# VH-VL binders against Flagellar assembly factor FliW (fliW), part 4

Target 1, 154 residues: Flagellar assembly factor FliW (fliW), of Carboxydothermus hydrogenoformans (q3adg3)
Amino acid sequence: MFILRLFSPAFGEIEADESQIFSFPEGLPGFSHLKKFLLIRHRDNSPFFFLIAIDEPEIYFILIEPSRLLADYHVELSCEQQGLLHLSEETPVLSLNIVRIPPEAKEMIINLKAPVVFNLQEKIARQIILDADYPVRYPIPLSKVKEKADAGTK

## First folded at step 11 (VH-VL; from p2 with light chain S93R)

Design r3
Fold by ESMFold2, fold request of step 13:
Structure r3 (fold): chain C 154 residues (1-154), chain A 124 residues (1-124), chain B 107 residues (1-107)
Amino acid sequence: as target 1 above (154 residues)
Amino acid sequence: QVQLVQPGAEVKKPGTSVKLSCKASGGTFSDYAMHWVRQAPGQGLEWIGEIIPIYGTANYAQKFQGRATLTVDKSTSTAYMELSSLRSEDTAVYYCAREDYYYGSGSTYGMDVWGQGTLLTVSS
Amino acid sequence: DIVMTQSPDSLAMSLGERVTLNCKASQSVDRYLSWYQQKPGQSPKLLIYDASKRATGVPDRFSGSGSATDFTLTISSVQAEDVADYHCQQYYRYPWTFGQGTKLEIK
């Protein structure tokens, strides 16, 4: 079993399983050069995840699983987008959304227009721009989260 | 590092339209939000709208919906704002500004790079 | 629209004095507030974002505080180069709105 060890200014020493590493063929906006990210859940049963750049670990994103918070939010991928992610009916998939949480804020801003979609089998991921008219800057109260939030600690 | 270059002045007659430009020097806008803000003489700042090219979205203040159109040309790294049905009250300095919207950690947020502004004069 | 009201409208200070500029929102903007400096004849320059974070290259004498509806910009020891208009701006809800500005002069 391969154990990845890296240092992040925000997280300190991180020890993680290689299976938590995802390839981003196009990177992320503003970071197209970063092709490999470590995905870790904030804590058990938390809807929050951290996505940490392996080559530049000071760079990370906070992601949220929207399913418990937004019942009407649906991620529908085109056939072309499914192909880019190598998806079939049997492929396990995870869809997460990037959020911004200023220090001591009571609400976070979630990007509903462009979820990050993970192929859990092949370990590839892409940010997908949805056809539906979802907002890029959607405010949502942190009090709506079923788990404790700690994203304000940086 | 990155500079936003705008023409210094434009003069137009009421009832016409204008297309103001904002060119990145030493960089690009393709991954950023671009904002347009105006300032009438002796007045405060007024937000017109934003465009986020990577997501294909634009947002406008209600006052400008239907009058203002924001576009970008990625090949020339130039943002444009077209304003139609000009009136004398549209006389102002028009700024473009860039926002680092897409970063997750450690980034400066807000409009951190501004153009020098274009003075638009609308008079008969 | 969220109305941003700044006070005072103008202020004259001696070099080295501490100055506090106020910004009040007509409804909560949480922590989604920025401050801009606009020197005579220049475009605005970002000073503070997320209510309290200094932008790159902004001197330590500038600090921001507040949340919800009441915000302050503090200059701990005013310098001659700080002569400018100062604007607060909310980015919590569309449309984004600015305060009317506070003019700072050296007396």
Scores: ipSAE 0.663, ipTM 0.851, lowest interface PAE 1.5, mean pLDDT 88
Fold by ESMFold2, look of step 13:
Structure r3 (fold): chain C 154 residues (1-154), chain A 124 residues (1-124), chain B 107 residues (1-107)
Amino acid sequence: as target 1 above (154 residues)
Amino acid sequence: QVQLVQPGAEVKKPGTSVKLSCKASGGTFSDYAMHWVRQAPGQGLEWIGEIIPIYGTANYAQKFQGRATLTVDKSTSTAYMELSSLRSEDTAVYYCAREDYYYGSGSTYGMDVWGQGTLLTVSS
Amino acid sequence: DIVMTQSPDSLAMSLGERVTLNCKASQSVDRYLSWYQQKPGQSPKLLIYDASKRATGVPDRFSGSGSATDFTLTISSVQAEDVADYHCQQYYRYPWTFGQGTKLEIK
């Protein structure tokens, strides 16, 4: 087990372990030089996560797990895409989507076309462009996120 | 420093088509959405559409759907807009503009770099 | 389509005066609104995005405010180089749309 300590202007001091660190062999668009990211869940039962660059922790992305909000959204990877992520039928996978939330916005914009897919076993991840015709800019009210999250609370 | 370079002018006859170019230099081409906006003489700005080079996907204002085609050539870092069935009302300055569409922390949103525009004149 | 209506159509101000430009959307665009400056003979230049954030290199005298349908661009102390057309633009729903513009002149 490895404890990672870093400082982020947005998050302050962060402690994390090896299970939260992912290798991005090709980085992310606009940030191809950043190869390692820390994945942090916002809080229990929240659909939100933060993806923080380890080498430049002022750089981060907000991710959402869409399955709790969008029942009809399905991430289907091609055989080639599965190969790039080293996936097999039993490999544990997490799929998250990058969102944009302007200050004081009531609605967020989700990139449904290109989820970030995490191989939870090998700790690698990539942003994948889906073959399906999903929108790159999909608006959702933040009030719907609260409503869905509250319904999932024990 | 990213710069968008467009030809200064094009002259076309009604009923023909034109393919306007927009060459990006300085920085990576595929990390941005490319927009096309026109401005008729003495008038405001009108959005035509966008293309996102990584995805090769395009979105058009319905007014231009079926007449405008946005493409990119990644090897030359050049975006193109083809407009068919030209009319005199299509006379305008046509701008290309880039947008940082990748939603990272600290990203500037909006069309932050513009070409100088191409004056398209459609006349008999 | 979301119609963006700017007011006034034009105005003339003395140097150092506070300028207020208005932009109204026909339906909510939330915080997804930008302002562009277009000086005579030039391409538009991004001033404000996400309703209130200044783009890089934009002087502090420019500020934006508002949400939903009503937005304001303020120039706290107008300078001679601020002579331009100012356009608001929504980027919440396709198609992206611009206001008709406000022409600012120095008297």
Scores: ipSAE 0.648, ipTM 0.853, lowest interface PAE 1.7, mean pLDDT 88
Fold by OpenDDE, look of step 13:
Structure r3 (fold): chain C 154 residues (1-154), chain A 124 residues (1-124), chain B 107 residues (1-107)
Amino acid sequence: as target 1 above (154 residues)
Amino acid sequence: QVQLVQPGAEVKKPGTSVKLSCKASGGTFSDYAMHWVRQAPGQGLEWIGEIIPIYGTANYAQKFQGRATLTVDKSTSTAYMELSSLRSEDTAVYYCAREDYYYGSGSTYGMDVWGQGTLLTVSS
Amino acid sequence: DIVMTQSPDSLAMSLGERVTLNCKASQSVDRYLSWYQQKPGQSPKLLIYDASKRATGVPDRFSGSGSATDFTLTISSVQAEDVADYHCQQYYRYPWTFGQGTKLEIK
């Protein structure tokens, strides 16, 4: 089994398997040159994920499962967008949103306009710009995340 | 070095429209949000709006809603702000300013690169 | 809209003194607060973002603090080149809003 070992200044030494590695053919905005990322969940049952650039491990993103916070937020992909991700009805998909959390902040800013969609079968992912009129910056109290996390563990 | 280049000045009559330009050089364009901020003589800064080229979305302050239009030309890395129905009160220096909207680690947030501003004078 | 109020409107300080500028929000903006320096005849320059992070190239004598509604920009030892208008700005909720500015002069 392939094991990836990398050092990230923020996380230290990280070991992961190939199932956690995703290709971003177009990279991410501002980081188009980065094509490979490691996806790791923050903690068991945590809605938070870290997306770490493999080639530059000092670069990482914080992602969150919006479904656990926003009941009315739905990611609908066009046929073209589905095609770009090689999605079918049977394809396991993970949709996460990038968040900003300044140091000592009590609220996070979530990007609802452009979620990151993962094809868990082919291990490819893209940030998709939704047609729906979702905000690029939506503030959410971190306390809401904690409440949902606690509820999920019971 | 990233620079935002704006024309020095524009003079317009009341009731007319103006389209101000902001050209980015020395860096990327589509990866950032472009803000427009104006400053009347001796006054503070006033946020007009922003456009995020990659998303094709724009946000406006209510005061400028319907009167200001933000656009971009990705091929020339140029942002535009059109302001219609000009009034004397619109006399100000208009700045474009870049902001990182991607939330990667190590990113600098806020408007980190500013144009030199365009002085718009609205007078009869 | 979130109203940002700066204080004082103006102040004159002696070289080497500690300078404290205040910015108050009408409602909580958490840590989504920036400070800008604008020297006479120049465009604004980003000093602080996320309430306390210094932008690239900003001298160590500048520091930001605060959260929610009350924020402070501090210059530990004011220099002649620090003569400028200082603006705070929230980016917590649209529309983004600026304070009215504080004018810093040297005696």
Scores: ipSAE 0.855, ipTM 0.935, lowest interface PAE 0.5, mean pLDDT 94
Fold by OpenDDE, look of step 11:
Structure r3 (fold): chain C 154 residues (1-154), chain A 124 residues (1-124), chain B 107 residues (1-107)
Amino acid sequence: as target 1 above (154 residues)
Amino acid sequence: QVQLVQPGAEVKKPGTSVKLSCKASGGTFSDYAMHWVRQAPGQGLEWIGEIIPIYGTANYAQKFQGRATLTVDKSTSTAYMELSSLRSEDTAVYYCAREDYYYGSGSTYGMDVWGQGTLLTVSS
Amino acid sequence: DIVMTQSPDSLAMSLGERVTLNCKASQSVDRYLSWYQQKPGQSPKLLIYDASKRATGVPDRFSGSGSATDFTLTISSVQAEDVADYHCQQYYRYPWTFGQGTKLEIK
């Protein structure tokens, strides 16, 4: 089993399994040169994830399971978008949304327009721009985060 | 370094329209939201709206809804603001300013780069 | 709309003095607040974002504090080059809104 070891200023020394490494063929907006990321869950049963750039471990994103916040938010991918991610009906998929949380903030800003979609089988991921009219910046109190997951991962 | 370039001045008559330009250089145009802010003489700043090129979305202050139109030309890295039905009260310096929206740990939020502004004078 | 109110409207300080500028929101904006410096005849410059984070290149004498509805920009020791208008701005909810500004002069 391959173990990745890296140091991130924000997290310290990190050890992770290769199964937690995802390729971003197009990178992310603003970071197109970064093609490999480590995905780690904050804690057991936490809706929060960290997406850490392997080549520049000082760069990371905070992601959240939207089902823990919004019951009516649904990610619909086009056939083209599904193709880009090599998705089929049998493909396990994880969809997360990037959030920003300033220090000592009580509310987060979530990007609902462009979730990050992970193919858990092939370990590829992309930020997808949805056709639906979702806001890019949507403030939500941190207190609204549900302790129990409303929906499981596909 | 990243720079936003705007024309120096425009003079228009009431009832007409103006289209102001903002050209970005030295950076990645589509990686930032473009805001438009104006400042009347001796007054504070007033937010008009924003456009996020990569998402194709724009947001407007209610005051300018239906009268301001934000667009972009990605091929030339240029943002545009068109304001119709001009009135004397629209006389102001109009700024374009970029903002990070991808929310990485190294991101700087707020409007971190500003154009030099375009003075729009609306008079009979 | 969230109304931002700055105080005072203007002030004159001596070189080296501590300067405190206030910004109040009509409702909570949490920590989604920025401060801008605008020198005479220039475009605004970002000083502080997320209530307390200094933008790149901003001197250490500038600091931001506060949360919810009450915010403060502090200059620990005012310099001649600090003569400017200072603007606070919330980006918690659309539309983005600015305060009316505070004019800082040196005696």
Scores: ipSAE 0.873, ipTM 0.936, lowest interface PAE 0.5, mean pLDDT 94

Design r3
Fold by ESMFold2, fold request of step 13:
Structure r3 (fold): chain C 154 residues (1-154), chain A 124 residues (1-124), chain B 107 residues (1-107)
Amino acid sequence: as target 1 above (154 residues)
Amino acid sequence: QVQLVQPGAEVKKPGTSVKLSCKASGGTFSDYAMHWVRQAPGQGLEWIGEIIPIYGTANYAQKFQGRATLTVDKSTSTAYMELSSLRSEDTAVYYCAREDYYYGSGSTYGMDVWGQGTLLTVSS
Amino acid sequence: DIVMTQSPDSLAMSLGERVTLNCKASQSVDRYLSWYQQKPGQSPKLLIYDASKRATGVPDRFSGSGSATDFTLTISSVQAEDVADYHCQQYYRYPWTFGQGTKLEIK
C-alpha cells in the first residue's frame, strides 16, 4: 500500500494511496499534457469531487456526481468509447461532470455534454463527448445540492 | 499564445450575404468557445452568438436567428460567421473572441482574446 | 433579454483619483458578470470576470465587486492609459448582453 504525499496550493498537504490515482491517456481539453490525476471526494456522501493534477497540483477541477441531482441524465457510451476505457458489463464505473462555481455564486454551471468517466478497476479515465443533446452550460442552484445532500446523509 | 486574425474590411450591398473569417494563429481554438460580437458606429457591443468547435454547437441571439450562421473549419483553425439579407443597419465592426469554457482552476473565464475586428459596410 | 445599464454615461477624472463605475442588471445575474476595457480604436480587453476576479495581466488597481443586480468596477488610482470605454457584460442567461458603456476621460 503506497501513500502519495502531495502539496497543492488550494488543498495544502494531501495524503492518498495509488488507488485514488487515475491515468488520463489523452489528458483533458486545455490540459492534454497532464496524464495523471488524483481523485478525492469532498466529504462522505458529498456529490462533489476534486480532480487534482499530480504533476501540476495547482491545477484542479471540481466534479459533481449528477445522478443524485438529475434523475434523467444518462451517460451512454459507444462501443468504441467503452473499448477505450476497457469497460465490460462487470467493470465498476464512475461518471462525474466538471462544474464551475464562481466565488459567492448561488448557482453552479455543469458541463453535461462531456462527463469524465472513470474505470475504477483499471484506474483509467477519459472525458467523453456524449452524442445526446445535453447542454455544455447547465445552471443548477447550489441550494439544490444542499437539499439533496441532506436527504442523502442518512 | 493564440491570436485571432480577421480581415480589415468588407463592403457589401443590401440584400446580399457576407461570410466573415476569424483565424486562430499560434495555436488552435478547439478547446475554446468562439463568440461573435459587433459594434455599430458610435454604439455599444452586441453579442451575436457562440460556437463551441468540439461539439459544433451554436447559440444565437434571437435578433440574428435565421440570418446568422456560425461555423468552424477545424483543419485550418478558422471560425466563420455568415450574415444573410444584409441591411444598412448591419454596418458595424464585427469581432470574434474566444472563451475558455473548460472550467479548470486557474482558467480565465470570459472573452479573453479578441480579434481586431472586420469593418463591414453595407451600402448601395 | 437581461438589460445591463451602466452609470455614469461618461466622466472625467484627475490622475490618481479613485474611480467607481456602476453596472445594474434588470434581473439577477448572480456572479456571472465581466468587465471589458476598450481603448479608442481598439478591440475590447477583458479586465474582470466572475464579478471580482482579475484577468491575467490586468493591473491590480482594477477591482470588481457586486452580485445579483448591482456591480461596481473600481480603479483605485487612475492613470493616463486608463482612458477608455468600459463595458459590463452578463453571461448568466442567453442571450449574453453588454451594458451601453461608460466613457472615462482624464481632465
Scores: ipSAE 0.617, ipTM 0.833, lowest interface PAE 1.6, mean pLDDT 88
Fold by ESMFold2, fold request of step 13:
Structure r3 (fold): chain C 154 residues (1-154), chain A 124 residues (1-124), chain B 107 residues (1-107)
Amino acid sequence: as target 1 above (154 residues)
Amino acid sequence: QVQLVQPGAEVKKPGTSVKLSCKASGGTFSDYAMHWVRQAPGQGLEWIGEIIPIYGTANYAQKFQGRATLTVDKSTSTAYMELSSLRSEDTAVYYCAREDYYYGSGSTYGMDVWGQGTLLTVSS
Amino acid sequence: DIVMTQSPDSLAMSLGERVTLNCKASQSVDRYLSWYQQKPGQSPKLLIYDASKRATGVPDRFSGSGSATDFTLTISSVQAEDVADYHCQQYYRYPWTFGQGTKLEIK
């Protein structure tokens, strides 16, 4: 069992296992040098996750699973994108979207244009730019979520 | 550190077009939203539109839809705003500004870097 | 479009006084409100985003508050270098819009 111990200014001390670690071969926009991230769920049954850079843990992103909130949102990957993620039709996949949640906001802003797609078998992930005309800045009420987002730091 | 460099002035006749440039230096270009904002003499700021190069998306204020075109040249780190069918009321300082759109925890949001502006004068 | 209305249009203050600038939106903008400072002859500079967060390098005498339709920018102790126009801006719904500005002078 691999236990990662990490300090993050926003989260304090974190203990996690290797099943929560993903390789990002291209990093994320603005953070292309960050190749490994820890993915943790906010709480049991929460649609929110935190994606924390292992090498620079002051850097993190808030992610949401859109399927619970947006029935018409579909992540359709090109053959090239599926290849880059090593996906086949049986590969378990998780798709999450980056959100922005200002302090005390009633709505969050979700990037529907570019989900982060995780290959749960091989533990690789990439931010994928969809061909469909989805908005980069999509507002959605926090009241439609089972739990309030914990945006963390100020 | 990052600078947005714009030409100082342009003079145009009504009915013509102008293509204003905004060159980014000292930083990455494709990782930001680029905004265009104008300010008529003695007046407030008016948002024209934005372009997000990595997604290839642009959004415009309705007033400028069909007249303004935002583009980027990634190879030269230069953003452009073309405005057609110029009128005298288009006389203003035109600013470009960048915005961080990655939503990372360490990001300062809003238009945090501005060019010095280009004074466009539209006159017969 | 969401109209942003600032008040007062201008004011003159003595050094060290507390200044409160107001910005009212024609409809809710939630917390998606920024403040910009524009010194004479200069480009705007971001002061506050997300209604209350200070941008990098902004002194702690500047603070923002409010939500929905009513927002304030407070300068706790005005200094000479604070002479500028101040603009609020919403980024809740397209098109993004600015208030007309408040001109702050010392005297």
Scores: ipSAE 0.662, ipTM 0.850, lowest interface PAE 1.5, mean pLDDT 88
Fold by OpenDDE, fold request of step 13:
Structure r3 (fold): chain C 154 residues (1-154), chain A 124 residues (1-124), chain B 107 residues (1-107)
Amino acid sequence: as target 1 above (154 residues)
Amino acid sequence: QVQLVQPGAEVKKPGTSVKLSCKASGGTFSDYAMHWVRQAPGQGLEWIGEIIPIYGTANYAQKFQGRATLTVDKSTSTAYMELSSLRSEDTAVYYCAREDYYYGSGSTYGMDVWGQGTLLTVSS
Amino acid sequence: DIVMTQSPDSLAMSLGERVTLNCKASQSVDRYLSWYQQKPGQSPKLLIYDASKRATGVPDRFSGSGSATDFTLTISSVQAEDVADYHCQQYYRYPWTFGQGTKLEIK
């Protein structure tokens, strides 16, 4: 099994396996040149993830499982978007949202308009812009994070 | 170096409309939200709204809802603010300013680059 | 709307003095607060974001502090080039709102 070792200023030395590496064919906004990212769960059962750029480990994003915050948030992908991610009915999918958490903040800003969708089988991911009228900036208290995931979020 | 370039001045009559431009150079236009802020003579800053080109979404202050329209031309890296039903009270310097919206580490939040501003004078 | 109130409206300081500018929000904006400097005849310039983060190129003499409703911009040793209007702005809730500004002059 392939093991990735990298140093991130924010996280120190990181060891990960290939199952945690995702290709972003289009990169991410502001970082279109970055095509490979490491996805790490904050800790066991944590709804938070870190998405770390492999080529520039100083660059990372904080992501969250929306089901831990919002019951009525649903990610609907078009056929085209599904195609871009090589998704089928049987494809395991993870959908996470980028959040902003300033230092010492009690509130986070979550991007609901454009979730990051992961094909867990092919290890491809993209930030998808939803057609639905979700806000790009949705402030919510950190204290609202649920300890258990809601069953309805795929 | 990234720059936002705005026309120097516009003069309009009450009841008319104006479309102000903001051209970005030296960077990636779609990687930032574009804000519009105005400043009446001797007054503070007033937020009008923002547009996020990649998402095609815009947010407006209620005061300007229905009267201000934000648009972008990605091909020319130009943002536009159209203000209709102009009033004397709309006399101000209008600024465009960019802001990061993708929330990566190391990002600078707030309006980090400003245009020079366009002086809009509304008078009969 | 969240109302931002700055104090004082204006002040004149001597070179080298410590300057303290205040910004108060009508309700909590957590840490989503920025400070801008606007020199005479110029566009605003970002100084501080997220209440205490210094923007790129901003001198160390500038610092921001505070949370929730009370914020402060401090200039440890005011210089001649610091003559400007200073604006605070919250970006916690739409619409974004600015304070009325504080005018800083040098004696």
Scores: ipSAE 0.878, ipTM 0.938, lowest interface PAE 0.5, mean pLDDT 94
Fold by OpenDDE, fold request of step 13:
Structure r3 (fold): chain C 154 residues (1-154), chain A 124 residues (1-124), chain B 107 residues (1-107)
Amino acid sequence: as target 1 above (154 residues)
Amino acid sequence: QVQLVQPGAEVKKPGTSVKLSCKASGGTFSDYAMHWVRQAPGQGLEWIGEIIPIYGTANYAQKFQGRATLTVDKSTSTAYMELSSLRSEDTAVYYCAREDYYYGSGSTYGMDVWGQGTLLTVSS
Amino acid sequence: DIVMTQSPDSLAMSLGERVTLNCKASQSVDRYLSWYQQKPGQSPKLLIYDASKRATGVPDRFSGSGSATDFTLTISSVQAEDVADYHCQQYYRYPWTFGQGTKLEIK
């Protein structure tokens, strides 16, 4: 069993399992050179995740499960996009959205246009630009985050 | 060092259209949204709109809806703003300015790099 | 639209004095507020973002504070090179909107 140990200025010492490591073949915008990221849930049952760059642990993103916020938000991938992620009908998939939360903010800005999609089987992930007309910047109060996920939403 | 280069000036007649350019150099293009802001003489700043090249999406202030068109040429790292049905009130310095949209922890938000602006004069 | 109102419209200060510029939003913009400095004949420069974060290269004498509807830009000890127009801007909701600006001069 492989255990990753990182120090992040924001999080301190982090120990994670290899199952939490994802490859980003194209990196992320602004950080195309970063190809490996650690995905950790904020806490148990939290809709928030941290995506931490393994090679530069000072770089991280905050992600959220959209089902905890928006009932009518659906991520539909094209065949090409599915191919890029090696997705099949039976592939376990996680879709998260990057959010911005300034210090002491009560509101977050969520990117609905381009979710990060994770192939949980092959540990590959990409930020996908949806064809649907979703906003890149969608402000929403943090207080609207649901404690439980809605059934039937992905 | 990242720079946004704009032409110095444009002179147009009322009712015509103008297409202003903003070329990015010394950095990436797709990693940033491009904003357009104008400033009439002696006035404050006015946000026109933004375009996010990687998404091809644009947002406009309602005042400019249907009259301003933002586009990009990724191959040349150039953003464009076309403004139609020009009026004398459109006389202003037009700035392009970049802003990141990917929200990484190391990001500097806001419009952190500005062009020098293009003076558009609309006069009969 | 969210209306941003700055105050005062203009002020003249002596070198070394503490300068306080105000920006008020017609509705809450939370912490999504930036300040820009625009020196005469120049393009605006990002000064503060997220209400209180200094942009790269901004001197420590500049500080931003506030949340929701009331924001302040403070210069602890104003310098000659600080002569400029200062603009606040909200980026909480579209359209993004600026204040009308405050002109800072040195006596």
Scores: ipSAE 0.879, ipTM 0.938, lowest interface PAE 0.5, mean pLDDT 94

